# VH-VL binders against Cytochrome c-type protein SHP (shp): the designs that were tried, part 15

Target 1, 112 residues: Cytochrome c-type protein SHP (shp), of Cereibacter sphaeroides (p81238)
Amino acid sequence: GDTSPAQLIAGYEAAAGAPADAERGRALFLSTQTGGKPDTPSCTTCHGADVTRAGQTRTGKEIAPLAPSATPDRFTDSARVEKWLGRNCNSVIGRDCTPGEKADLLAWLAAQ
Short names: E, the ipSAE of ESMFold2; O, the ipSAE of OpenDDE; V2, 0.75 times the mean of E and O plus 0.25 times the DockQ between their complexes.

## First folded at step 5 (VH-VL; framework fv_rolinsatamab)

Design b3 (from a7 with heavy chain N59Y S104D, light chain L91Y N92Y S93R; at its last look DockQ between E and O 0.59; V2 from the best seeds 0.00; counts 0 for: pae E 3.9 > 2)
Fold by ESMFold2-Fast, scan of step 6:
Structure b3 (fold): chain C 112 residues (1-112), chain A 122 residues (1-122), chain B 107 residues (1-107)
Amino acid sequence: as target 1 above (112 residues)
Amino acid sequence: EVQLVQSGAEVKKPGSSVKVSCKASGYTFTSYYMHWVRQAPGQGLEWIGEINPKSGRTYYNQKFKDRATLTVDKSTSTAYMELSSLRSEDTAVYYCARAPKYYDSSWYFDYWGQGTLVTVSS
Amino acid sequence: DIQMTQSPSSVSASVGDRVTITCKASQGISSYVAWYQQKPGKSPKLLIYAASTLQSGVPSRFSDSGSGTDFTLTISSLQPEDFATYFCQQYYRYPLTFGGGTKVEIK
């Protein structure tokens, strides 16, 4: 695709003014939120806690694993990543993720 | 009961270095970030940097990154801040402060150490 | 760096008064603001985080309101134990920055 996980992370780090922290990304991904949609309180609602396994939507449609170890082309399309972050951040958290949050999420996910 | 207990006051000469300790108890040390903040006498608060005790990853305020070194000893649940090339304007109370690792909360401080006064004078 | 401008620098008030302290960020910080209370000779104590969430054990007379760049800490009915300096802090982006502090003196 038009980018790589490392390139995306570097861009978000530049926007945030700080290096990514994968542990914060993990904490965000696993967190239960109350500000977004009641049916999607966590990123794990659809993707599961084990990102090397397939997830599913609430209607039962399968979602390919988020982990690059299981889906090697993950996070290589910048438009796709921005769209995914926009939808998931707004559904789960109720707002757009900050650049720092995006950097943290991708740092954790890219290492899986 | 969460406690952060810091080492005692230090008097240092200009050009020397100081190492302040912060011993944590009452929680899982690697489950929280540790930050360092200073306060010059009668002045406001100034952020120095953060450390992730699990990974050892550090990030510093640009003002301090050439002089400050943050470390941890996981076996004793102790965090350290070392500040080198001390100047008179480094005279301040230095605090360690704990931050949750939960999403969006790793950057505010729910518990603080009692503070360590570092005086830099000739 | 995001600059946090706090006003007033000091205020003198009587027990029972409503006290307001303002904090203005140099750019939008959403809800990523925390407030601390510091008594003479003591460490700061967390009062409020995420703009409106009261820390466990903090009295309900403390509240925050505001959006984007402008935040206000309110003490609805000042008590003797509220004599202290109050600081706001943004945690939207690095470096973390604090307001200059407001000293609340009870008459």
Scores: ipSAE 0.007, ipTM 0.635, lowest interface PAE 9.2, mean pLDDT 85
Fold by ESMFold2, look of step 5:
Structure b3 (fold): chain C 112 residues (1-112), chain A 122 residues (1-122), chain B 107 residues (1-107)
Amino acid sequence: as target 1 above (112 residues)
Amino acid sequence: EVQLVQSGAEVKKPGSSVKVSCKASGYTFTSYYMHWVRQAPGQGLEWIGEINPKSGRTYYNQKFKDRATLTVDKSTSTAYMELSSLRSEDTAVYYCARAPKYYDSSWYFDYWGQGTLVTVSS
Amino acid sequence: DIQMTQSPSSVSASVGDRVTITCKASQGISSYVAWYQQKPGKSPKLLIYAASTLQSGVPSRFSDSGSGTDFTLTISSLQPEDFATYFCQQYYRYPLTFGGGTKVEIK
């Protein structure tokens, strides 16, 4: 990896102009949204509410757990994180996440 | 129907403080960030800060460092903005404004209070 | 801080005219722009957010386009109730900042 969770979070905080709020990130991750694709109303649709457990794509393919406690290499590759954020934010919310939302999500997920 | 009703106009002396209230109705108060924005006469809009009514967490425009205090009273669904050490350039209409659900961090303002004129004179 | 430079500062126009207002951000802000209408003595009213999404109850003659740094608000056929001041706002990063406003007046 080219980065660490702490470095990624700090970069998103700088872009946002404010410190991350992990509880806001958790609430966003668990939320049900209407702006994205109808069959992905929440990040939990594919990843589940327990991020230490494997998720599934809509076609049943397994997704490794998001939590670093279960998948130690999580959030150490900046390009991979940006792709994950892009896919999930657009599929679930229907837009790119703001830098603040990215900081919030990472602050929560990285601690799992 | 979402409604934000602010307290009445105030006239204050330089060096004093003012506390403006904003009573919310027609929605779940703790589910939406409350923001405060001001507008000096004949001028544009300036963001003061935000408060998460659920947690009480605040964030302020640096220009108002240590002068602005945002609070809420969840039992009355009322937000407050206090501005201290008032100066003549603080003369403005002060608005409370509601943003989308607190976890979306999408800070456009879909509902606004009627505004409170604060005049700092002499 | 992200500066939002709005132009023109005022427009004299007639009913039926097409009016365009531009807003330029000092850095890229993706699509995180909102537009507001403010009539004299009244609070601002949200028209458009996410640089294209029309707020419920806003007439379809209002539209927005752009991403990155350059955004426009268009009123396709100006109506009597549209004479007002218009502001853009970025919500990409803190502090939230507004354009200086564009006053649309009767010619």
Scores: ipSAE 0.326, ipTM 0.811, lowest interface PAE 3.9, mean pLDDT 89
Fold by OpenDDE, look of step 5:
Structure b3 (fold): chain C 112 residues (1-112), chain A 122 residues (1-122), chain B 107 residues (1-107)
Amino acid sequence: as target 1 above (112 residues)
Amino acid sequence: EVQLVQSGAEVKKPGSSVKVSCKASGYTFTSYYMHWVRQAPGQGLEWIGEINPKSGRTYYNQKFKDRATLTVDKSTSTAYMELSSLRSEDTAVYYCARAPKYYDSSWYFDYWGQGTLVTVSS
Amino acid sequence: DIQMTQSPSSVSASVGDRVTITCKASQGISSYVAWYQQKPGKSPKLLIYAASTLQSGVPSRFSDSGSGTDFTLTISSLQPEDFATYFCQQYYRYPLTFGGGTKVEIK
């Protein structure tokens, strides 16, 4: 890939104007949202609460674990990560994530 | 009922320090971030900084990073803001304000303290 | 820092009037704007957040719109208790910043 989790987080932190908060990222990931699509009220809906395990789409297709510890090439393609966050943030929360939210989410996920 | 009760008005000399308290009740103290915002007389609102009461993590407006210190006492559900090297321009009402942790309720302030007037004059 | 330019600074209106307040961000901030009401001697009160989500207890006559850089708060029919100062706030990035406020006064 063209990047790394650390590089991505640093970029989002710069855009956010603040350091990432993994705890806030965890909270967001595990939260139940009402602003997005009804069938995707949480990141955990597809990825599960344990991101070291495989998830599945709403159609039942398997998703590789989000945790870099389980999927080493996660968060190594900047374009892919941005696309993923764009899609999933809109699906779950109904808006694009802020740079800070992206930083927070990746900070937590990268630590898993 | 969520309540944020702040300490009383302060009158300070330039160069001194002030420490304002904010007692939280009616909710789990460590489940929300606490922010501090000030408002000079007849002016708008200015964000000072935030603290995560659970972890103690802080982040400050660069304008105040060298003079403001945010702390919490989890045992009493109380947040504190200390501002040092006071100057006349620091005269304002200081507010503590609760903020949720994630997007649907993140980085906006759903409950505010009643405010603490800090007057700095020689 | 993201500057939130709020206009007008003040507006005179009568009960029943439609009141519109504008907030312009110095850069794109998606829909990450909150609106507050503040009465003299009181703390700000959250009205709207997360793109048109009314805070619990806020009357439906309050609404907002906008995305990107231009945002508006609308009071469809001004009530006596609505005379106050209103502020916008962005939470797209740090530092969090507020508009200068709009005082809604009795005509």
Scores: ipSAE 0.406, ipTM 0.842, lowest interface PAE 1.3, mean pLDDT 94
ESMFold2 (binder alone), look of step 5: mean pLDDT 90; pTM 0.934

Design b4 (at its last look DockQ between E and O 0.05; V2 from the best seeds 0.00; counts 0 for: pae E 13.2 > 2, off the site)
Fold by ESMFold2, look of step 5:
Structure b4 (fold): chain C 112 residues (1-112), chain A 121 residues (1-121), chain B 107 residues (1-107)
Amino acid sequence: as target 1 above (112 residues)
Amino acid sequence: EVQLVQSGAEVKKPGSSVKVSCKASGYTFTSYYMHWVRQAPGQGLEWIGEINPKSGRTYYNQKFKDRATLTVDKSTSTAYMELSSLRSEDTAVYYCARAPKYYDSWYFDYWGQGTLVTVSS
Amino acid sequence: DIQMTQSPSSVSASVGDRVTITCKASQGISSYVAWYQQKPGKSPKLLIYAASTLQSGVPSRFSDSGSGTDFTLTISSLQPEDFATYFCQQYYRYPLTFGGGTKVEIK
């Protein structure tokens, strides 16, 4: 890995001009959205509400748990994290997440 | 059912531009990426670029980034590819192709019927 | 850019034959390869993606294998509708790139 969860969060906080809020991140992750794909109304569609357990792609392929407690190297590769955020934000919300949203999401996920 | 219907064949002179349209139906247009791929006669496939119809964000193959322009019209669910400064080697069938937005899904599950662009003097 | 080298460029085969097509990536791409079928005068059709996942409606006689740099598409028992050109595609990194194609012809 080229980074850590703490380094990524700090970078997004700086870009947002505000500290991360893990509760906002949790709320966003669990929320139902209408701006993205109808098939993915929430991040939980593929990842489940319990991020310590495996999720599934829309084709049924298993996704390793998002939580670092279950998948220790989560959020240690900046390119993979940006790709994950970009795809999931666009699929669920229908746009790129703001730096503040990225900070909030990672703050919550990294603590799991 | 999903359909991607492209505009008709074009004959162009070198140095001119072409704009190909791709009208999508049967799905939520902004929920998938739109890509453009071309195929010269008797040859393989070449990726031109990608557009996110929701945001308008584009990403181009370096080979085309100075000449290709991808746009969308969300109100008509239509994607466009414009290629400028045409050369004879740009003679090809141009396809629109859609890709899922889910992570690790950058493959093309539906393709338009193709638009032949012929560049000749 | 990641080059995809596909072989053979063509193969002559009969109905019922087993056909094997290979693609080699110029660098490791994990299992991020897709396979397409293209019939004359038609657009490509997705066959396989995400490391051995058959696209909906694709017959089970189509399969693939491989990881890293070496990938194979197999048609276990060729049918009349399978005479076409086949392409591999990597989707590990942009730009997305395709193999040169393999034309499967009637013997």
Scores: ipSAE 0.000, ipTM 0.565, lowest interface PAE 13.2, mean pLDDT 85
Fold by OpenDDE, look of step 5:
Structure b4 (fold): chain C 112 residues (1-112), chain A 121 residues (1-121), chain B 107 residues (1-107)
Amino acid sequence: as target 1 above (112 residues)
Amino acid sequence: EVQLVQSGAEVKKPGSSVKVSCKASGYTFTSYYMHWVRQAPGQGLEWIGEINPKSGRTYYNQKFKDRATLTVDKSTSTAYMELSSLRSEDTAVYYCARAPKYYDSWYFDYWGQGTLVTVSS
Amino acid sequence: DIQMTQSPSSVSASVGDRVTITCKASQGISSYVAWYQQKPGKSPKLLIYAASTLQSGVPSRFSDSGSGTDFTLTISSLQPEDFATYFCQQYYRYPLTFGGGTKVEIK
């Protein structure tokens, strides 16, 4: 890939003007939202609460674990990360994630 | 048969720490989350936090984030809850409870027998 | 945090009675509610989870209903072994929270 979790986080931190908080990232990931699509109230809806395990789309398609420890190629393609964060944030939260939220999410996920 | 066996009752002074153990058996220890819940005398249940025994990842109730520490020993299939800076209000029965890892599965299908922690001067 | 307000706090009933316990969430939580039974000196026991799924070994006289904010646990015909305290729990959002409990006691 063209990037790394650390590089992505640094970029998002710069854009956010604040350091990433993995705890906030965790809270966001595990939270239930009402602003997005009804069938995707949480990141855990598809990825599960344990991101070291495989997830599943609403249609039953398996998703590789989000955790880089389980899927080394995760968060190594900047364009791909932006694409999926855009898609998933809108599906779950109902809007684009802020740079800070992206930083927080990746900070937590990268530690898994 | 799934079993969660906790350590015995504790009597502690204010300001001290307590560490409760929960020995799991009858299932794959790392395949389920372990949660901790407490119950003050005659009161309801209060969630303390969770740990993924496989990864060690924890998630705490904000109320306890600065005082509670959840750990596991995979080699012995044992979960631990340590609570520091004890106060009288911490007097309660503390339970470990098993939960599935999947989404919408944060319910507790098996519980330890409970550990009474009494905090008094 | 999501508050679960459980009512009544206690109810006196006789064997054979229909008993209904209510749990009200401070916000919409879909159907992510579990119910537990607890007897004196014992740990809670899971009764129902995941939208009316009975835990293995739980008698069919136990049932639940509701979605959104209002939930009910029903014991269709109270048996002697059912005298206990019952708790609801939401797992819609962290932190996980419980109702205050309902003690079902003998009339």
Scores: ipSAE 0.027, ipTM 0.656, lowest interface PAE 5.8, mean pLDDT 93
ESMFold2 (binder alone), look of step 5: mean pLDDT 91; pTM 0.941

Design b5 (from b3 with heavy chain Y102W; at its last look DockQ between E and O 0.56; V2 from the best seeds 0.00; counts 0 for: pae E 4.1 > 2)
Fold by OpenDDE, look of step 5:
Structure b5 (fold): chain C 112 residues (1-112), chain A 122 residues (1-122), chain B 107 residues (1-107)
Amino acid sequence: as target 1 above (112 residues)
Amino acid sequence: EVQLVQSGAEVKKPGSSVKVSCKASGYTFTSYYMHWVRQAPGQGLEWIGEINPKSGRTYYNQKFKDRATLTVDKSTSTAYMELSSLRSEDTAVYYCARAPKWYDSSWYFDYWGQGTLVTVSS
Amino acid sequence: DIQMTQSPSSVSASVGDRVTITCKASQGISSYVAWYQQKPGKSPKLLIYAASTLQSGVPSRFSDSGSGTDFTLTISSLQPEDFATYFCQQYYRYPLTFGGGTKVEIK
């Protein structure tokens, strides 16, 4: 890929104007939202609470684990990550994630 | 009922320090971030910094990073803001403000302390 | 830093009037804006957050709109208790910043 988790996080931190907070990232990931699509109230809806395990789309398609420990090439393609965050943030929370939220999410996920 | 009760007004000399307290009740103290915001007389609001009471993680407005110190005492559910090297421009009402649980609350403030007037004068 | 330029700084209105307050962000901030009401000698009170979500207990006459850089708070029919100063706030990036405030006064 063209990037790394650390590089991505650094970029989002720069845009956010603050360091990433993995604890906030975890909280966001596990949270139940009402602002997005009704059938995707949480990141865990598809990815599960254990991101070292495979997830599943609403249509039943398997998703590789989000954790880099289980899927080493996760977060190595900057365009793909941005696209993913754009889509999923809108689906779950109903709007784009802030740079800080992206930083927080990746900080937590990258540590898994 | 969520309540944030701050310490009383302070009168300080330039160059001194002030420490304002904010006693939280009615909710799980460590589950919410605590922020500090000040308001000079007749002016707008200025964000000072945040603290995660659970971890103690802080982040400051660059403007105050060298003079402001945020702390918490989890045993008493109390947040503290200390501002050193006080100058007349620091005269303001200082507020503690709770940011609701993440993500639902992001970084807006649903509950505020009553404010603490800090007057800095010779 | 993201500057929130709030206008007008003050507005005179009568009970029943429609009041609109604007905040312009110096850069795109999606919809990450909150609105507060502050009365003299009191702390700010949260009105709206998270893309037009009314804080519990806030009357429905308060609403907001906007995305990107331009945001508006609207009071559809001003009530006596609404005379106060209103502030916008962005939470798109640090440092968190507020608008300069709009004082809604009795005409």
Scores: ipSAE 0.446, ipTM 0.848, lowest interface PAE 1.2, mean pLDDT 94
Fold by ESMFold2, look of step 5:
Structure b5 (fold): chain C 112 residues (1-112), chain A 122 residues (1-122), chain B 107 residues (1-107)
Amino acid sequence: as target 1 above (112 residues)
Amino acid sequence: EVQLVQSGAEVKKPGSSVKVSCKASGYTFTSYYMHWVRQAPGQGLEWIGEINPKSGRTYYNQKFKDRATLTVDKSTSTAYMELSSLRSEDTAVYYCARAPKWYDSSWYFDYWGQGTLVTVSS
Amino acid sequence: DIQMTQSPSSVSASVGDRVTITCKASQGISSYVAWYQQKPGKSPKLLIYAASTLQSGVPSRFSDSGSGTDFTLTISSLQPEDFATYFCQQYYRYPLTFGGGTKVEIK
């Protein structure tokens, strides 16, 4: 715990130069993408559409729910969040997410 | 087949307002952000702002926030940019420009309108 | 705001020449640069986005390189239709900003 969800979102908003849009974050999370790896066309491939439930890796290992309502310490470690964003954005979209995309995703996820 | 067709050139007096239209065709209007960019004669490009045509949400370059108003009419697939309190330095070609799908924050512009010259004089 | 400093402001070149245009961002912008071509009296035309993806219909003689702050657009063998003004644009953060332009002229 070096941070909070609110502090992370504010940092990404400052880097983006604009406030987060949680609706855009939800739409991005649920979207089907073609730019990344074929076996991960969406963030929902591993995390599911209901972020209050456990997901699983491609090898079948359980992933704790993304929602803080189900996993209270979500988004309290800045290094872990950057790692998660890096893996998921590159695997699904085929690029790093912009600061604006990071702000949007976290604004939506942190409210779950 | 994607087209952005803008309203015609306008000549305005200082202190007045202008409203430029941009009619979109050949794509799903509400799936793509619309941006507005201007270019003064012989000068570079300046971003004015954006509108999400699905929600009507806007975000402006702070330089224009108090004078620019972006709107859409979804039923006619038309975007509008209104600029108030015009000055001579607002003389420019004003473009509408389409960005990628609204949920990607990738604001490069794959289609541009033909431009609308707004001249502010006297 | 992120300032995009583009150089040179103009280039005189002949058909067949290799032309290189540079763009420097005032802070790191990853690879979030797009390049546009603009001919007199016309609107800008997208050439390259996502730092290396050519827009559909753009000839392969156009390429770019760079990451972070320093970016280049290269025209490997200049053709008569390439005499135009070229702009870079960052889309890493708001407000979106453009380079000042590089006019490529006939020598």
Scores: ipSAE 0.306, ipTM 0.811, lowest interface PAE 4.1, mean pLDDT 89
Fold by ESMFold2-Fast, scan of step 6:
Structure b5 (fold): chain C 112 residues (1-112), chain A 122 residues (1-122), chain B 107 residues (1-107)
Amino acid sequence: as target 1 above (112 residues)
Amino acid sequence: EVQLVQSGAEVKKPGSSVKVSCKASGYTFTSYYMHWVRQAPGQGLEWIGEINPKSGRTYYNQKFKDRATLTVDKSTSTAYMELSSLRSEDTAVYYCARAPKWYDSSWYFDYWGQGTLVTVSS
Amino acid sequence: DIQMTQSPSSVSASVGDRVTITCKASQGISSYVAWYQQKPGKSPKLLIYAASTLQSGVPSRFSDSGSGTDFTLTISSLQPEDFATYFCQQYYRYPLTFGGGTKVEIK
């Protein structure tokens, strides 16, 4: 849509004042967090560790794969990406993700 | 402009089946879930089920799982709901409704079809 | 199934009045509630989702408050075009369930 994965990453990099690091993004996505909701300790709780596969919410709803290789229109709508990051960061981490964390997460996900 | 346009009213006999269509336009059909909800005349809303148009995967309300079948035709951006073994209590307006695919947003409905009245009587 | 109990079933009010509609879930649903408006002969229209987020294009006189089990839709200053039936919906667990509806009638 109104953007691309590369444009979103560049925007978050500018806001963070640092280049994105896809390996940090991978580490964050797979990590177990204690600051958020007890039933969502990791991004993998809903999305799974393999982001090319469909995920599922705790109530059984299907979540389309996060990987652009499996869902080509992923990360092409800036409003949806901001909403997704807001919801998931608060559920898993217990706060909004920083621009650097957003850049890192998208750098890893966009390469999948 | 997002539009969901449903097929016209139907009158059916008890024991028969009905198939309602919902043609989507103004967005990428496979990027959103499609749900079906019914409303008996003068009454409340009842959720029937959902389908992922990209994969064809379905989830049903247990009340309808043995009688309802949700399908899609990607080439025409059309969703279908078939309900079998019709009874008089199935008389209702049937709606298709769109839901976003993002985490925690696939369960409320941002756009609705105009509705299809299905009347079941002898 | 999560039962959504809506009250009152109907309310009659004057233009400019504050109208409140309540919705109670039979178990905790956090903030996973949406509100819809349905005008006679029309399909439902999304007003609010996630208990507090106003849908684009919906007038600011509509608001929701609450979390957990008790939710309230408020119309701060009723307008003639607000004659409609309003209903809540939980989307915390399958199956998705709706309240019974509240008909708002203009005096």
Scores: ipSAE 0.006, ipTM 0.562, lowest interface PAE 12.4, mean pLDDT 84
ESMFold2 (binder alone), look of step 5: mean pLDDT 90; pTM 0.934

